# Designs tried in a protein design chat: VH-VL binders against q0aze0. Part 84

Target 1, 268 residues: q0aze0
Amino acid sequence: MKIILVNNRFKENTEKKAQEIAGQLSALNVEVIIDNGLDEPYAGTVDFIMVLGGDGTMLRAARRYGQRAIPVLGVNMGTVGFLSNIEINELAEYLPLILREEYSLEARMMLEVAVFQQQSLLTRVFCLNELLLRSNSPRMLSFALEISGQKLEPYRGDGLIVSTTTGSTAYSLSAGGPIADPQLDAFIVTPVASHIINKRPLVVSPEREISLHLLEEREAIIGIDGQIKMDFGAENRVLIKRAPHPLLMVNLKAKPFFTSIDRSLQRQ
Below, E stands for the ipSAE of ESMFold2; O stands for the ipSAE of OpenDDE; V2 stands for 0.75 times the mean of E and O plus 0.25 times the DockQ between their complexes.

## First folded at step 4 (VH-VL)

Design d7 (framework fv_inotuzumab; at its last look DockQ between E and O 0.01; V2 from the best seeds 0.00; counts 0 for: pae E 7.5 > 2, placed apart)
Fold by ESMFold2-Fast, scan of step 4:
Structure d7 (fold): chain C 268 residues (1-268), chain A 121 residues (1-121), chain B 112 residues (1-112)
Amino acid sequence: as target 1 above (268 residues)
Amino acid sequence: EVQLVQSGAEVKKPGASVKVSCKASGYTFTSYAIHWVRQAPGQGLEWIGGINTYTGDTTYRRKFQGRVTMTADTSTSTVYMELSSLRSEDTAVYYCARTEWLDYGDFVDYWGQGTLVTVSS
Amino acid sequence: DVQVTQSPSSLSASVGDRVTITCRSSQSLVYSEGNTYLSWYLHKPGKAPQLLIYDVSNRFSGVPDRFSGSGSGTDFTLTISSLQPEDFATYYCLQATHFPLTFGQGTKVEIK
């Protein structure tokens, strides 16, 4: 059995804990690869991915490994988030179930984001939460949104978010988007500080293709899961569709989504 | 217009604690993380830690671990930094600063005006 | 901790001079997703620091074009092509690739 341990580069204690867990797993005849984000993703085959950290660490793991159809377990080491399933102090209790493959899987849709310059593909990335298009200057953007070939009236404002249902509680929520059941497959399209009073968030089929391009030359960026930033200009367009494979999240312990979101919204 | 407005100067005795506030306006509070940075007299800038304003998750430099606590109040768009067990070497101007990445980081773009904390007996 | 060293610690210059400040990290600042998290700040006594350059070479909004950044890996440079009176200040680089975030010790630019 081969396991990737993904840890948070901004949490000093996660490196020591990752080494400790790797030693324990090696004693059980499990091969361990540690991924702290600095190197390229591990290219070999693996059986399981264990994410040590909060939601941000899970988002990185999903971008790097989510398309490989490998079980991914979130192990929380700090503040309670939405993407972890167990706490670090519970790992020893659940480790035998992990090694015997005695757990359920929850499929979470992902976005496939392709950025073009004219007709040439520049990059293709995957993400779990969202793509954000936003201005990188004080000037608002003018941009075109097309959904499955249907051209909408131009947008003017600070930007736009295209989110998965998992991402409904991230940037999309902050911008006024709806809370979505993560068991649903859908895109949520949320305007950021639109200057058009009737621009509403849209909830659309995950079979739709969404394209974006600027109508005026502006300094803009594309943000992926709040962690990757790419320059975006009028010569660029982005195409967003459902990724070929969902992220397979491991459920070892019941974590009710609705009570978790209710507590989060109540928190000040 | 992005603004970060900090609370006023504090004078504390050794062993006390101080809580500095940083009120944000002009942007979506929970889309940006806040870092805290200090400058002691005659010294350079020193990073203390940061907070994800949406999740409340924090990261602290090791030398402050156990003494510093950062919290965020989304209803008032305010971040707090509390530093306990104060020593004279904690005398410094403390700044809050915004970063575009909720996962703590690439750079800090807008800064608060600073809060002078003086620790003396 | 990744160490960040600035050179020189101080310099004297006149208005109109070209000023070059270097920043060297003890480890590579390249992140696997294509970004290098190195930024530059201007700080004056009694004022908040302000961002000049981010991700090695990108000027922040409103920053005059006399400021430019360059470099890769471990070696980075801030250049001021024609020093103005308001540019007499202390300059800091910041690395954000490795925990903990680390500032350089600062470079003080003084009137000659």
Scores: ipSAE 0.291, ipTM 0.708, lowest interface PAE 4.5, mean pLDDT 88
Fold by OpenDDE, second read of step 5:
Structure d7 (fold): chain C 268 residues (1-268), chain A 121 residues (1-121), chain B 112 residues (1-112)
Amino acid sequence: as target 1 above (268 residues)
Amino acid sequence: EVQLVQSGAEVKKPGASVKVSCKASGYTFTSYAIHWVRQAPGQGLEWIGGINTYTGDTTYRRKFQGRVTMTADTSTSTVYMELSSLRSEDTAVYYCARTEWLDYGDFVDYWGQGTLVTVSS
Amino acid sequence: DVQVTQSPSSLSASVGDRVTITCRSSQSLVYSEGNTYLSWYLHKPGKAPQLLIYDVSNRFSGVPDRFSGSGSGTDFTLTISSLQPEDFATYYCLQATHFPLTFGQGTKVEIK
């Protein structure tokens, strides 16, 4: 068995823990790779991904390795979030199950986000939570939203979020989006401070494609999972589709989503 | 649902021109480029060229330069391929195909149903 | 032009068989940003071709998991883990890293 440990490069305690866990796994004849902010994702084959940290670390791990169809376990290290399955102090208890591959998997839909300069690809990213289009000034944006070629009335506001159901409890929620069952595959399209009061979030089939572009010359930014940021202008287009592969999240410990929502949200 | 619907079969004489249409629907027309590919009887697939539906810029295979013209009509979400000075070897099924971007090439994810062009004396 | 050599040109197989098709390019298909624009298509007579795999190993939406792609640089493989009746067709690889775009010559998968 070969395991990759993904920790938060900005959190020293996660690095130390990764090294400790690596030692323990090595003593059990498990090959371990540590991704402590490698320049590039580890290119070799692995059997299991263990994420040490919070939701941010999981999001990064998902973008880096999610397309490989490898089981991903979130191990929380003292943070509040929705993406970790067990706590770090529980790892020793569940480690035998991991090694014996006695766990269930939950498939989470990811986004395929492609950003273009006209029809030249700038970047293509798979992400777990959301794509954000946001004004880079105090002025509102005017932008076009198309869903499967259907042109909606122009949006005017601070921005727009296109989120997975997993991401529904992230920035989309703060913007007034609905909380979605993570077992459901869907896009959630949430306006950010629209000047139209009755502009409501949309729940969109994962089979559809979403396109965004600005209708005026204005400075904006694209945000992905709150970690990737890039400038977005009038000549740019963003296309959002369902990723070809879901993230395979390991479920070792039952965590009832709906009963934990209030608890988790109160801590944020 | 993404669809590319092409015009019907054509029969042409050598030296004539043919113009095949490809109507796109189910997606944002100007967000995707269109390639044209053909298949002669008993042969494989051959790339002809592509068009940027946003700018109208085209890139053609060298073999077809001077004979092929691709155009896009955004008002009707339709791309056209015109091939002139037709020869018997131009007899083929012609396909339009969608791609996310034209520069540097990319995969094509959806295809038209094909248009048979027969060139015979 | 980048030449893409596909092998075999044809093969006979039965339902349930593991099928492997290979494509070799005359030069590396790795793009400057690190992506490799090699894709696989299924084509049946009288029908539109269908995308199976893009960027070497990504399954297109709706494509069954019995289809997989692998490879790097100049050598690429399409694998059907368990051939189904609907899989009898001609398969093509496409390189789009370099212009002009070039296809393999095709592999016809026939019923044994």
Scores: ipSAE 0.574, ipTM 0.838, lowest interface PAE 0.9, mean pLDDT 92
Fold by ESMFold2, look of step 6:
Structure d7 (fold): chain C 268 residues (1-268), chain A 121 residues (1-121), chain B 112 residues (1-112)
Amino acid sequence: as target 1 above (268 residues)
Amino acid sequence: EVQLVQSGAEVKKPGASVKVSCKASGYTFTSYAIHWVRQAPGQGLEWIGGINTYTGDTTYRRKFQGRVTMTADTSTSTVYMELSSLRSEDTAVYYCARTEWLDYGDFVDYWGQGTLVTVSS
Amino acid sequence: DVQVTQSPSSLSASVGDRVTITCRSSQSLVYSEGNTYLSWYLHKPGKAPQLLIYDVSNRFSGVPDRFSGSGSGTDFTLTISSLQPEDFATYYCLQATHFPLTFGQGTKVEIK
């Protein structure tokens, strides 16, 4: 069995713990690859991904590995986020179930983001929480949103968030978007500091295609899961679709979303 | 327009704690991480740690691990840094600074005005 | 920890002089896709530091074009093409490629 352990290069305690866990797994004849974010994603076939850390580390794992349809387990190291399933001190208890593949999976929608310069594809990335379009200067943006070819009235403000339901409790929430059940597939489109009073958050079918481009020359950026930044100008457009594969999150321990929502929000 | 306004100077005795605030304005708080940097008298700049305001994740330089806690209050757009078990060598001007992005590895662009913390009996 | 050493530690210069400050890292600062997270700051007594250059060579908004950065790998340079009265300050480089983030020890530019 081959497992990827994903940790965060900026947190010494997660790196040390990852080494300890890799040693324990090797003693059980499990091959382990450690991904601390410094190297390119492991290209080979693996059976399972274990994420050591908070929601940020899970977001990177989802971007790197989410389209490979590999089970992903979030293991929290002391603070509970929205994307962890078990605590680090429980890992030994659940390890036999992991090794026997005795767990259920929960699918979480991801976004596919394609950025173009004029008609040429520059890059394609995937994300679990959201795409952010925002101004990169003191001046507001003027930009166009199209949903499946339907052009909405122009937007003016600091930017726009296109979120998954999983991302509804992240930046979208801070910008005034609704909390969504992560078991739903949908886009949540949330304006950021809009000067147009009629621009309210939209909940959009996952079958739609969302397109954004600037209507005036301005310095802007596209942000992905708060972790990837790309320059965005009048020559660019971005197309957003539901990704081909959802993230397959491992469930070993029940985390009832609705009864825990207040506690979970306080911990982020 | 971007501003980071820190709390006022503090005088503390050895062994006490200090909590410095950094209130952000003029930008979307959760789109940028906040770092803390200090400068002791006659010394250069020293990075203490940072907080990702989007995820709530923190990272601290090893020498401060166990003595420093950073928190963020998104409702007031304020970051706090608490340093405990103060020693005389902790006397310094403490700055909060914004990253140009959420990654801890980014550069810092805007700085707070600084908060002098003096540790003296 | 990655050590970042600036040279010189101090210098004296006159208005109009060309000033060059170097920053040497104990390890390569290239991260992924060729990104190099080295930045330069200006710091005056009683003031907060100010960003000058990010990602080796990119001038921050509002920074005069007399400031330029260059370098690669482990060796980096800040150049002030014609020193102005407001440029007398201490200059720091910062590496952010490796944990923990580390500043150079500083280069004080004094009026001659």
Scores: ipSAE 0.012, ipTM 0.589, lowest interface PAE 7.5, mean pLDDT 86
ESMFold2 (binder alone), look of step 6: mean pLDDT 91; pTM 0.931
OpenDDE, look of step 6: ipSAE 0.474; ipTM 0.812

Design d8 (framework fv_inotuzumab)
Fold by ESMFold2-Fast, scan of step 4:
Parts: structure tokens; sequence; C-alpha cells
Structure d8 (fold): chain C 268 residues (1-268), chain A 121 residues (1-121), chain B 112 residues (1-112)
């Protein structure tokens, strides 16, 4: 068995813990590849991906490996996030089930984001939470939104979020978007500080294609999962659609989504 | 307009603790991490650590581990940095600064005005 | 820790001069996702530092065109094409590829 162990070297000395777990797995005749974000994604075949850290580390793992149809397990290293399934102190208990492939998988949709300059593809990325279009200056944006060939009235404001249901509890929530059941597949389109009264969040079919472009030259950026930033100008357009493969999240332990989000909202 | 506003200057005795606040406005608080950087008199900038405002997860430079605690209050859009067991060499201007990456720093874009912490007998 | 060294430590210049500041890291700053996390800041006594350049060569919003960044791997340069009165300050580079985040020691740009 070959496992990629994904960690974030900026998270509370997770490098030491990753080496410790790699040693334990090697003693069980498991080949381990460590991905701390500095090297290129591992290009070889693997059987399983174990993510040590919080939601941000899982988002990176999803971007790098989510399209490969490999089981991904989130292991929490402290404060519990929405994308982890077990705690680090529970890993020894669940490891035999992992090695025997005795777990269920939950499919989470991902976004495919393609950024063009004129007709030339500049970049293609995948993400688990959202794409954010926002102004990078004090000036508000004027931009066009098209859904499956249907051109909406122009938007004016600070930006727009196109989110998965998994991303409904991330930036989309902060911008006034709805909380969505992650078992549903849908795009959530949430305006950011819209100047146009009654521009409401939209919940649309994941089979839709969404395109965005600026109507006026402005300094803007495209943000991916809060971790990647790309400059976006009037010469650019972005096309967003459902990614070819969902992220396959390992379920070893029941995690009640609605009670978890309810407690989180009481705190916030 | 993005603003980070810090609490006022503090004078502390060796061995005491100090808690500096950083109040954010003009953006979605939980979409950006906050990092802390200090400058001691006659020295350069030194990174202390950062906090993911969405999860509350923290990352500290090893030099400060065990003495520094960062917390975020999402209801008031405020980040706190508490430094304990103060020494004279902790005398510095402390800055909070915003980064787009919640789980690790890339760069810091907007900075607070700074808080002078003086540690003297 | 990754060492970040700036040169020169200080320089004297006149308004209109071209100023070049170098930042050298002890290890490569290339991140596997195509970015190199090297940024430049301007700092004046009594004021907060200001971001000038991020990801080696990208100018931050509102930063004048006279500021430019270049470099790759371990060697990076900040250039001010025509120094203005408000540019007399201390400049810092920051690497964020390796933990912990590390600033250079600073380069002071003084009048005359």
Amino acid sequence: as target 1 above (268 residues)
Amino acid sequence: EVQLVQSGAEVKKPGASVKVSCKASGYTFTSYAIHWVRQAPGQGLEWIGGINTYTGDTTYRRKFQGRVTMTADTSTSTVYMELSSLRSEDTAVYYCARTEYLDWGDFVDYWGQGTLVTVSS
Amino acid sequence: DVQVTQSPSSLSASVGDRVTITCRSSQSLVYSEGNTYLSWYLHKPGKAPQLLIYDVSNRFSGVPDRFSGSGSGTDFTLTISSLQPEDFATYYCLQATHFPLTFGQGTKVEIK
C-alpha cells in the first residue's frame, strides 16, 4: 500500500508528527510519500491520501489530488474543522480499518476554473470551496455574469463568489450566502457588497456553466479556496463548471454536519 | 476601506503579560488570516506568528512558543496577541497585518498602526 | 531557518536616482504551485510598513510604477527607477516559502 501524507509545515510543528506517523506506517509495510506543499505533487500511483491538519490543508490536498479518484482522509490536529473526519489521537484505532479498506466514501463536488485571455487558456485549476472575484482597489467592479449562455443584468459591487455546497460554510456564508447540505451538488452564487438592490444569492444546477468578465478596466483578482490569487482584468474571462471527478472523502466516523454548523454559528 | 486598528501603548514590568488587540474593518474578517510582526529598537522586522480567523488555528515562531497566544473574536472582528513572561528584549513596536492565505502566509498586505510595548523595571 | 540577506545595508541617493536593492535567500524560495513567496515592504519610523511588491514581481494596488521587482530562486531585486522624496525609507524583503517567515535585515535609503 502507498499513502500520501499531506501536512502543512506552518501548522504547530506538524512536520515532526508527519515523520512520526510515516515511521509507524513504514513499520506496517506501508510506503509513505510526504507532501508538505513545497515540492511538486506526487505523480505516481497511490492508494490513499491522509491529510494531517485543518481545513486549509485539506483544501490544498483536494486541489492537488482531488481529481485522481483516490480516498482522502482528514485527520484533525487540534481545533476541529468541517473537513476532518477523525482526531489525531484516534488514528491508531482506525488505522487497521484504513489498511483493510473498511470505510465508506462521501463524494464532494469540486469546481473546475478556467481563466482565459481572449481565446487562450491561461490556467486551469480545481477547488473544493469557492472562486472569489473581488476588487483589488477602492473602486467597485462592474462585471457580467452568464449562466449556461443566459446573460444576466450587469453586477456592480465588490465582487462575486461561486461556491460548492462544501464551500457554503466558508466565504459564501460570510458574504450572506445560504448554508447548504454538503450531500447536495449545486453552485451557490453569492454577490459581495452589491450596489444593485435585490441582487440575491443564486442556487443553480451543478450542470450549469458560469462565466464572468469585467465590463470596465479595474484592478481585480480571482481567489481560489482563499489560498491562490490570480490577477483579473478586462482582457480576461473565467469559466466555472463542475469538475470531472468529486473529491472522495473517507468516512470512518459519523460527523453530524448540522449540529456542527449550528454550534459554529453560535460562536460567530 | 480595509483598516486594522490596534490598542494603545503599554508599559509592563519584567515577568508580566501584555495583551494587544487588532480590530479589523472594511472586509470579511474570516476570509483573511492575521499575522503579528515586531520591531525592537534599532532592529529589523521579526515575524511572531499568525492566526486563521475562520478556524482559530495558530502558528507561532518557535522562539515565542509557550509565551505567545493568539486568539480571534469573530463577533467583534478582533484578533488578540498575548505575550507572557516579558523580558526587556521584548520591548518593541508590535504590528498586526493581514494575509489572504488562511493556513499560511504568502505576504502581508494591510498593517495596523503598531503598538509600542515597553518592558522596564 | 532560511537566512535572508539584503544588500546594501544602507545607501545614499538623490531624487531622480535609480536605486537597486538585492535580497538573497539561503535556500530556493520556489513553491511547487508556480509561485515564489518573496515580497517587499517600505517602512518609515513612526508608521506602519507598507506592501510594495508581492510574489517577486507583482506591484500591490496603488503602488507607483517606479517600483518593480524581479528575480528567481534565491536572488531577488527591488528597483526604484526614479527616486522620489517619499521613497527615503527602510526597505525589507520577506520570504514566506519556508517556515518561519523571515525578513531581511533591511536596507536604509538616505538622502544625499
Scores: ipSAE 0.022, ipTM 0.576, lowest interface PAE 7.1, mean pLDDT 87

Design d9 (framework fv_inotuzumab; at its last look DockQ between E and O 0.01; V2 from the best seeds 0.00; counts 0 for: pae E 8.3 > 2, placed apart)
Fold by OpenDDE, second read of step 5:
Structure d9 (fold): chain C 268 residues (1-268), chain A 121 residues (1-121), chain B 112 residues (1-112)
Amino acid sequence: as target 1 above (268 residues)
Amino acid sequence: EVQLVQSGAEVKKPGASVKVSCKASGYTFTSYAIHWVRQAPGQGLEWIGGINTYTGDTTYRRKFQGRVTMTADTSTSTVYMELSSLRSEDTAVYYCARTEYLEYGDFVDYWGQGTLVTVSS
Amino acid sequence: DVQVTQSPSSLSASVGDRVTITCRSSQSLVYSEGNTYLSWYLHKPGKAPQLLIYDVSNRFSGVPDRFSGSGSGTDFTLTISSLQPEDFATYYCLQATHFPLTFGQGTKVEIK
């Protein structure tokens, strides 16, 4: 068995823990790779991904490795979030199950985000939570939203969020989006401070395509999972589709989503 | 649903021209480029060229340069391929196909149903 | 032009069989940004071709799990883990890393 440990390079405690866990796994004849902010994702094959940290670390791990269809376990290290399954102090208890591959998997839909300069691809990214389009100034944006070629009325506001159901409890929620069942595949399109009060969030089929572009010469920013930022202008467009592969999240411990929502949200 | 619907079969004489249409629907027309590919009887697929529906820029296979013209009508979401100086070897089923971008090459994700062009004396 | 050699040209198989098709390019298909633009298509007579795999190993939306793609550099493989009745068709690989775009010569999968 080969395991990759993904930790937060900006959190020293996660790095130390990764090294400790690596030692323990090595003693059990498990090959371990540590991704402590490698410049590039580890290119070799792995059987299991263990994420040490919080939701941010999981999002990074998902973008880096999620397309490989490898089981991903979130191990929380004292943070509040929705993406971890067990606590770090529980790892020793569940380690035998991991090594025996006695766990269930939950498939979480990811976004495929493609950013273009006209019809030239600038970047293609898979992400777990959301894409954000926002103004880079105090002024509102004017932008076009198309869903499967259907042109909606122009949006005016600070921006727009396109999120997965997983991402529904992230920035989309703060912007007034609905909380979605993570077991449901769907896009959630949430306006950010729309000039039109009646602009409501949309729940869109994962089979559809979402397109965004600006309707005026104004500078904006594209944000992905709150970690990647790109300048976005009038000559740019973004296409959002369902990723071809879901993230395979490991369920070692049952975590009732709906009963834990209030608790988790109150701590944010 | 993404669809590419092509015009009907054509029968032409050698030396004539043929213009095949490809109407796109179910997506943002100017967000995707269109390629044209043909298949002669008993042969494989052959790339002809592509058009950027946003700028109108085209890229043709060298073999067809001077004989092929691709155009896009954004008002009708339709791409056209015109092939002139037709020869018997141009007899083939012609396909339009969608791609996300043209300039750096990409896969094609949706195809038209094909248009049979027969060139015979 | 980049040559793409597909093999075999044809094969006979039964429902449930594992089928493997290979494509070899005359040049590396790795693009400057690290992407490899190799895709696989299924084509039935009188029908529009269908995308199965893009970027070597990404399964297109709606494509069954029995289809998978692998490879790197110049050697690529399409695998059907368990052939189904609807899978009898001609398969093509396409390289789009280099212009002009070039297809493999095709592999006809026939019923045994």
Scores: ipSAE 0.454, ipTM 0.795, lowest interface PAE 1.2, mean pLDDT 92
Fold by ESMFold2, look of step 6:
Structure d9 (fold): chain C 268 residues (1-268), chain A 121 residues (1-121), chain B 112 residues (1-112)
Amino acid sequence: as target 1 above (268 residues)
Amino acid sequence: EVQLVQSGAEVKKPGASVKVSCKASGYTFTSYAIHWVRQAPGQGLEWIGGINTYTGDTTYRRKFQGRVTMTADTSTSTVYMELSSLRSEDTAVYYCARTEYLEYGDFVDYWGQGTLVTVSS
Amino acid sequence: DVQVTQSPSSLSASVGDRVTITCRSSQSLVYSEGNTYLSWYLHKPGKAPQLLIYDVSNRFSGVPDRFSGSGSGTDFTLTISSLQPEDFATYYCLQATHFPLTFGQGTKVEIK
């Protein structure tokens, strides 16, 4: 059995805990790969992924490994997030179940994001939460949104978010989008500071294709999961689809989604 | 307009604590992380730590671990940094600074005006 | 800790001069997905630092085009193509690829 331990390179206790867990697993003849983000993703066959950290660390794991249909377990190391399942102090209790593969899986939709220059593909990335298009200057953007070839009236404002239901509690929420049940598959399209009154958030079938491009030359950025950014100009367009594979999240312990939302709303 | 406004200068005795505030305005507070950086007299810039304002997750430079606490209050869009067990070496100007993403391992774009903390007996 | 060393530690220049400042890291600053988290700041006494360049070569909004950044891996350069009176300051590079975040020791640019 081969396991990847994904940790947060900015937090010393995740590094120490990853080494400790790797030692314990190696003693059980489980091969362990540690991924702190500095090396390329492990390319070989892997049976399980354990994420030691918060939602940000899970987002990186999802981008790196989410299309490989490998079970991913979120282990919280401090602040409770939306994507962790168990606490670090519970890991020893659940480890036998992990090794016996006695757990269920929850599928979470991911986005496939393709960025083009004119007609040439520049890059393709996958993300768990959202794509953000935003201005990279004090001036507003004017941009076009197409949904399955259907052109909407032009947008004017600071930008646009296209999120999954998992991402509905992230940047989309801050921009005024709805909280969505992550068991639903959908795109959530949320304008950022729109100057067009009738541009409300949209909930869109995951079978649709979403396209964005600028209508005038401006400095803009495409952001991915709040962690990757790319320059975006009038020569570019982006195409967004449902990714071929969902992220397979391990469920060892029931974690009420709706109670977690209530706690997060108190912090707003 | 993005602004980070810090609390005023402090004079403290060795062994005391100081709590510096950083009030953010002109942007969505919970969409950006906050770092703290200091500059002692005659020295360069030194990173202290950072906080994710949405999750409350913190990361501190090892030398400050156990003496520094960072918190965020989303209702007032304010981050606090508290440094305890002050020593004369802690005399410095303390800055808060923002990063565009909720991660604190990128770059900082906007800085507060700085807060002078003087530790003297 | 990753050491970031700037050179020179100070220099004297006249308005109109071309100035280069180097920043060398003890380890590669390339992160996953190919990003390199190296940024440059301008700092004047009594004022907040100001971001000039992020991700090696990207000018921050409102930064004059006389400022440019270049480099890769471990070696980075800030260039000011034609110094202006407001450019006399101390300049810092920052690496954010490795924990902990570390600044260079600074380069003071003084009027000749």
Scores: ipSAE 0.012, ipTM 0.584, lowest interface PAE 8.3, mean pLDDT 86
Fold by ESMFold2-Fast, scan of step 4:
Structure d9 (fold): chain C 268 residues (1-268), chain A 121 residues (1-121), chain B 112 residues (1-112)
Amino acid sequence: as target 1 above (268 residues)
Amino acid sequence: EVQLVQSGAEVKKPGASVKVSCKASGYTFTSYAIHWVRQAPGQGLEWIGGINTYTGDTTYRRKFQGRVTMTADTSTSTVYMELSSLRSEDTAVYYCARTEYLEYGDFVDYWGQGTLVTVSS
Amino acid sequence: DVQVTQSPSSLSASVGDRVTITCRSSQSLVYSEGNTYLSWYLHKPGKAPQLLIYDVSNRFSGVPDRFSGSGSGTDFTLTISSLQPEDFATYYCLQATHFPLTFGQGTKVEIK
């Protein structure tokens, strides 16, 4: 059995904990690969991925490994998170179930993002939460949004978010988007500081194809899950589709999404 | 207009604690993390730590661990940094600064005006 | 901790001069997804620092074209093609690839 431990390089205690857990797993004849983000994703066969940290660490794991159909478990390191299933102090209790593969899986849709320069593909990436188009200057953007070939009236504002339902509680929520049941598959399209008051968030079929391009020369960026940033100019186009595979999230214990988000919103 | 406004200068005695505030405006507060950086007289910039404003998750440089606490109040769009057991070498200008996505630290774009904390007997 | 060293620590220049500041890290700053988390800041006494360049070579919003960044791996350069009066300041590089975030010691650009 081979397990990848994904940890956060900006948390000193997660590095120590990853080493400790790797030692415990090695004693049980489990091969462990530690991924702190500095090296390329592990290319070999992997049976399980354990993410030690907050939601951001899970987003990196999903981007790197989410298309491989490998079970991914979020282990919280003592902070509130929406993508973790168990707490670090519970790991010893649940480890035998992990090793016996006694757990259920929840599928979470992902985005496939392709960025073009004119007719040439520059890059293709996957993400769990969202793509953000935003201005990189004090000037607002003018941009075109197409949904499955349907051209909408031009947008003017600071940008646009195209989110999964998992991402509905992340940047999209902060920009005024709806809270979505993460078990639903849908794109959520949320304007960022739109100059047009009637530009509302859209909830569209995950079978839709979404494209974006600038209508004026502006300094803009494309952000992916808040972790990858790319320059975006008027010569660029981005195409967003449902990714071929969902992220397979491990459920070892019930995590009540709606009571968790309700409690979080009561705390502002 | 993005703006970070910090609380005013503080004079403290050794052993006391100081709590500096950083009020954000002109953007969606919970979409950006806040880092704290200080500059002691005649020294360079030193990173202290940061806070994810959406989750409340924090990360601190090892030398400040146990003495620093960062918190965020989303209702007022304000981040606080409290530094305890103050020493004369903690005399510095303390800055808050905005960053996208604390989990993987990139760069800091907008900075507060700074708060001078003087620790003297 | 990853050490970040700037060179020179100070320099004297005149308006119109080309100024070059280097930043060297003790370890590679390349992140696995092709990003290199190295940024440059301008700082004046009594004012907040200002972002100039992020991710090695990307100019921040509103930053004049005379500022440019280059480099890879462990060696990075900030260039000011034609120094202006408002550019007399201390410059800092920041690495954010490795925990903890570390600044260079600063380079003071002074009037000749």
Scores: ipSAE 0.293, ipTM 0.691, lowest interface PAE 4.4, mean pLDDT 88
ESMFold2 (binder alone), look of step 6: mean pLDDT 91; pTM 0.933
OpenDDE, look of step 6: ipSAE 0.244; ipTM 0.718

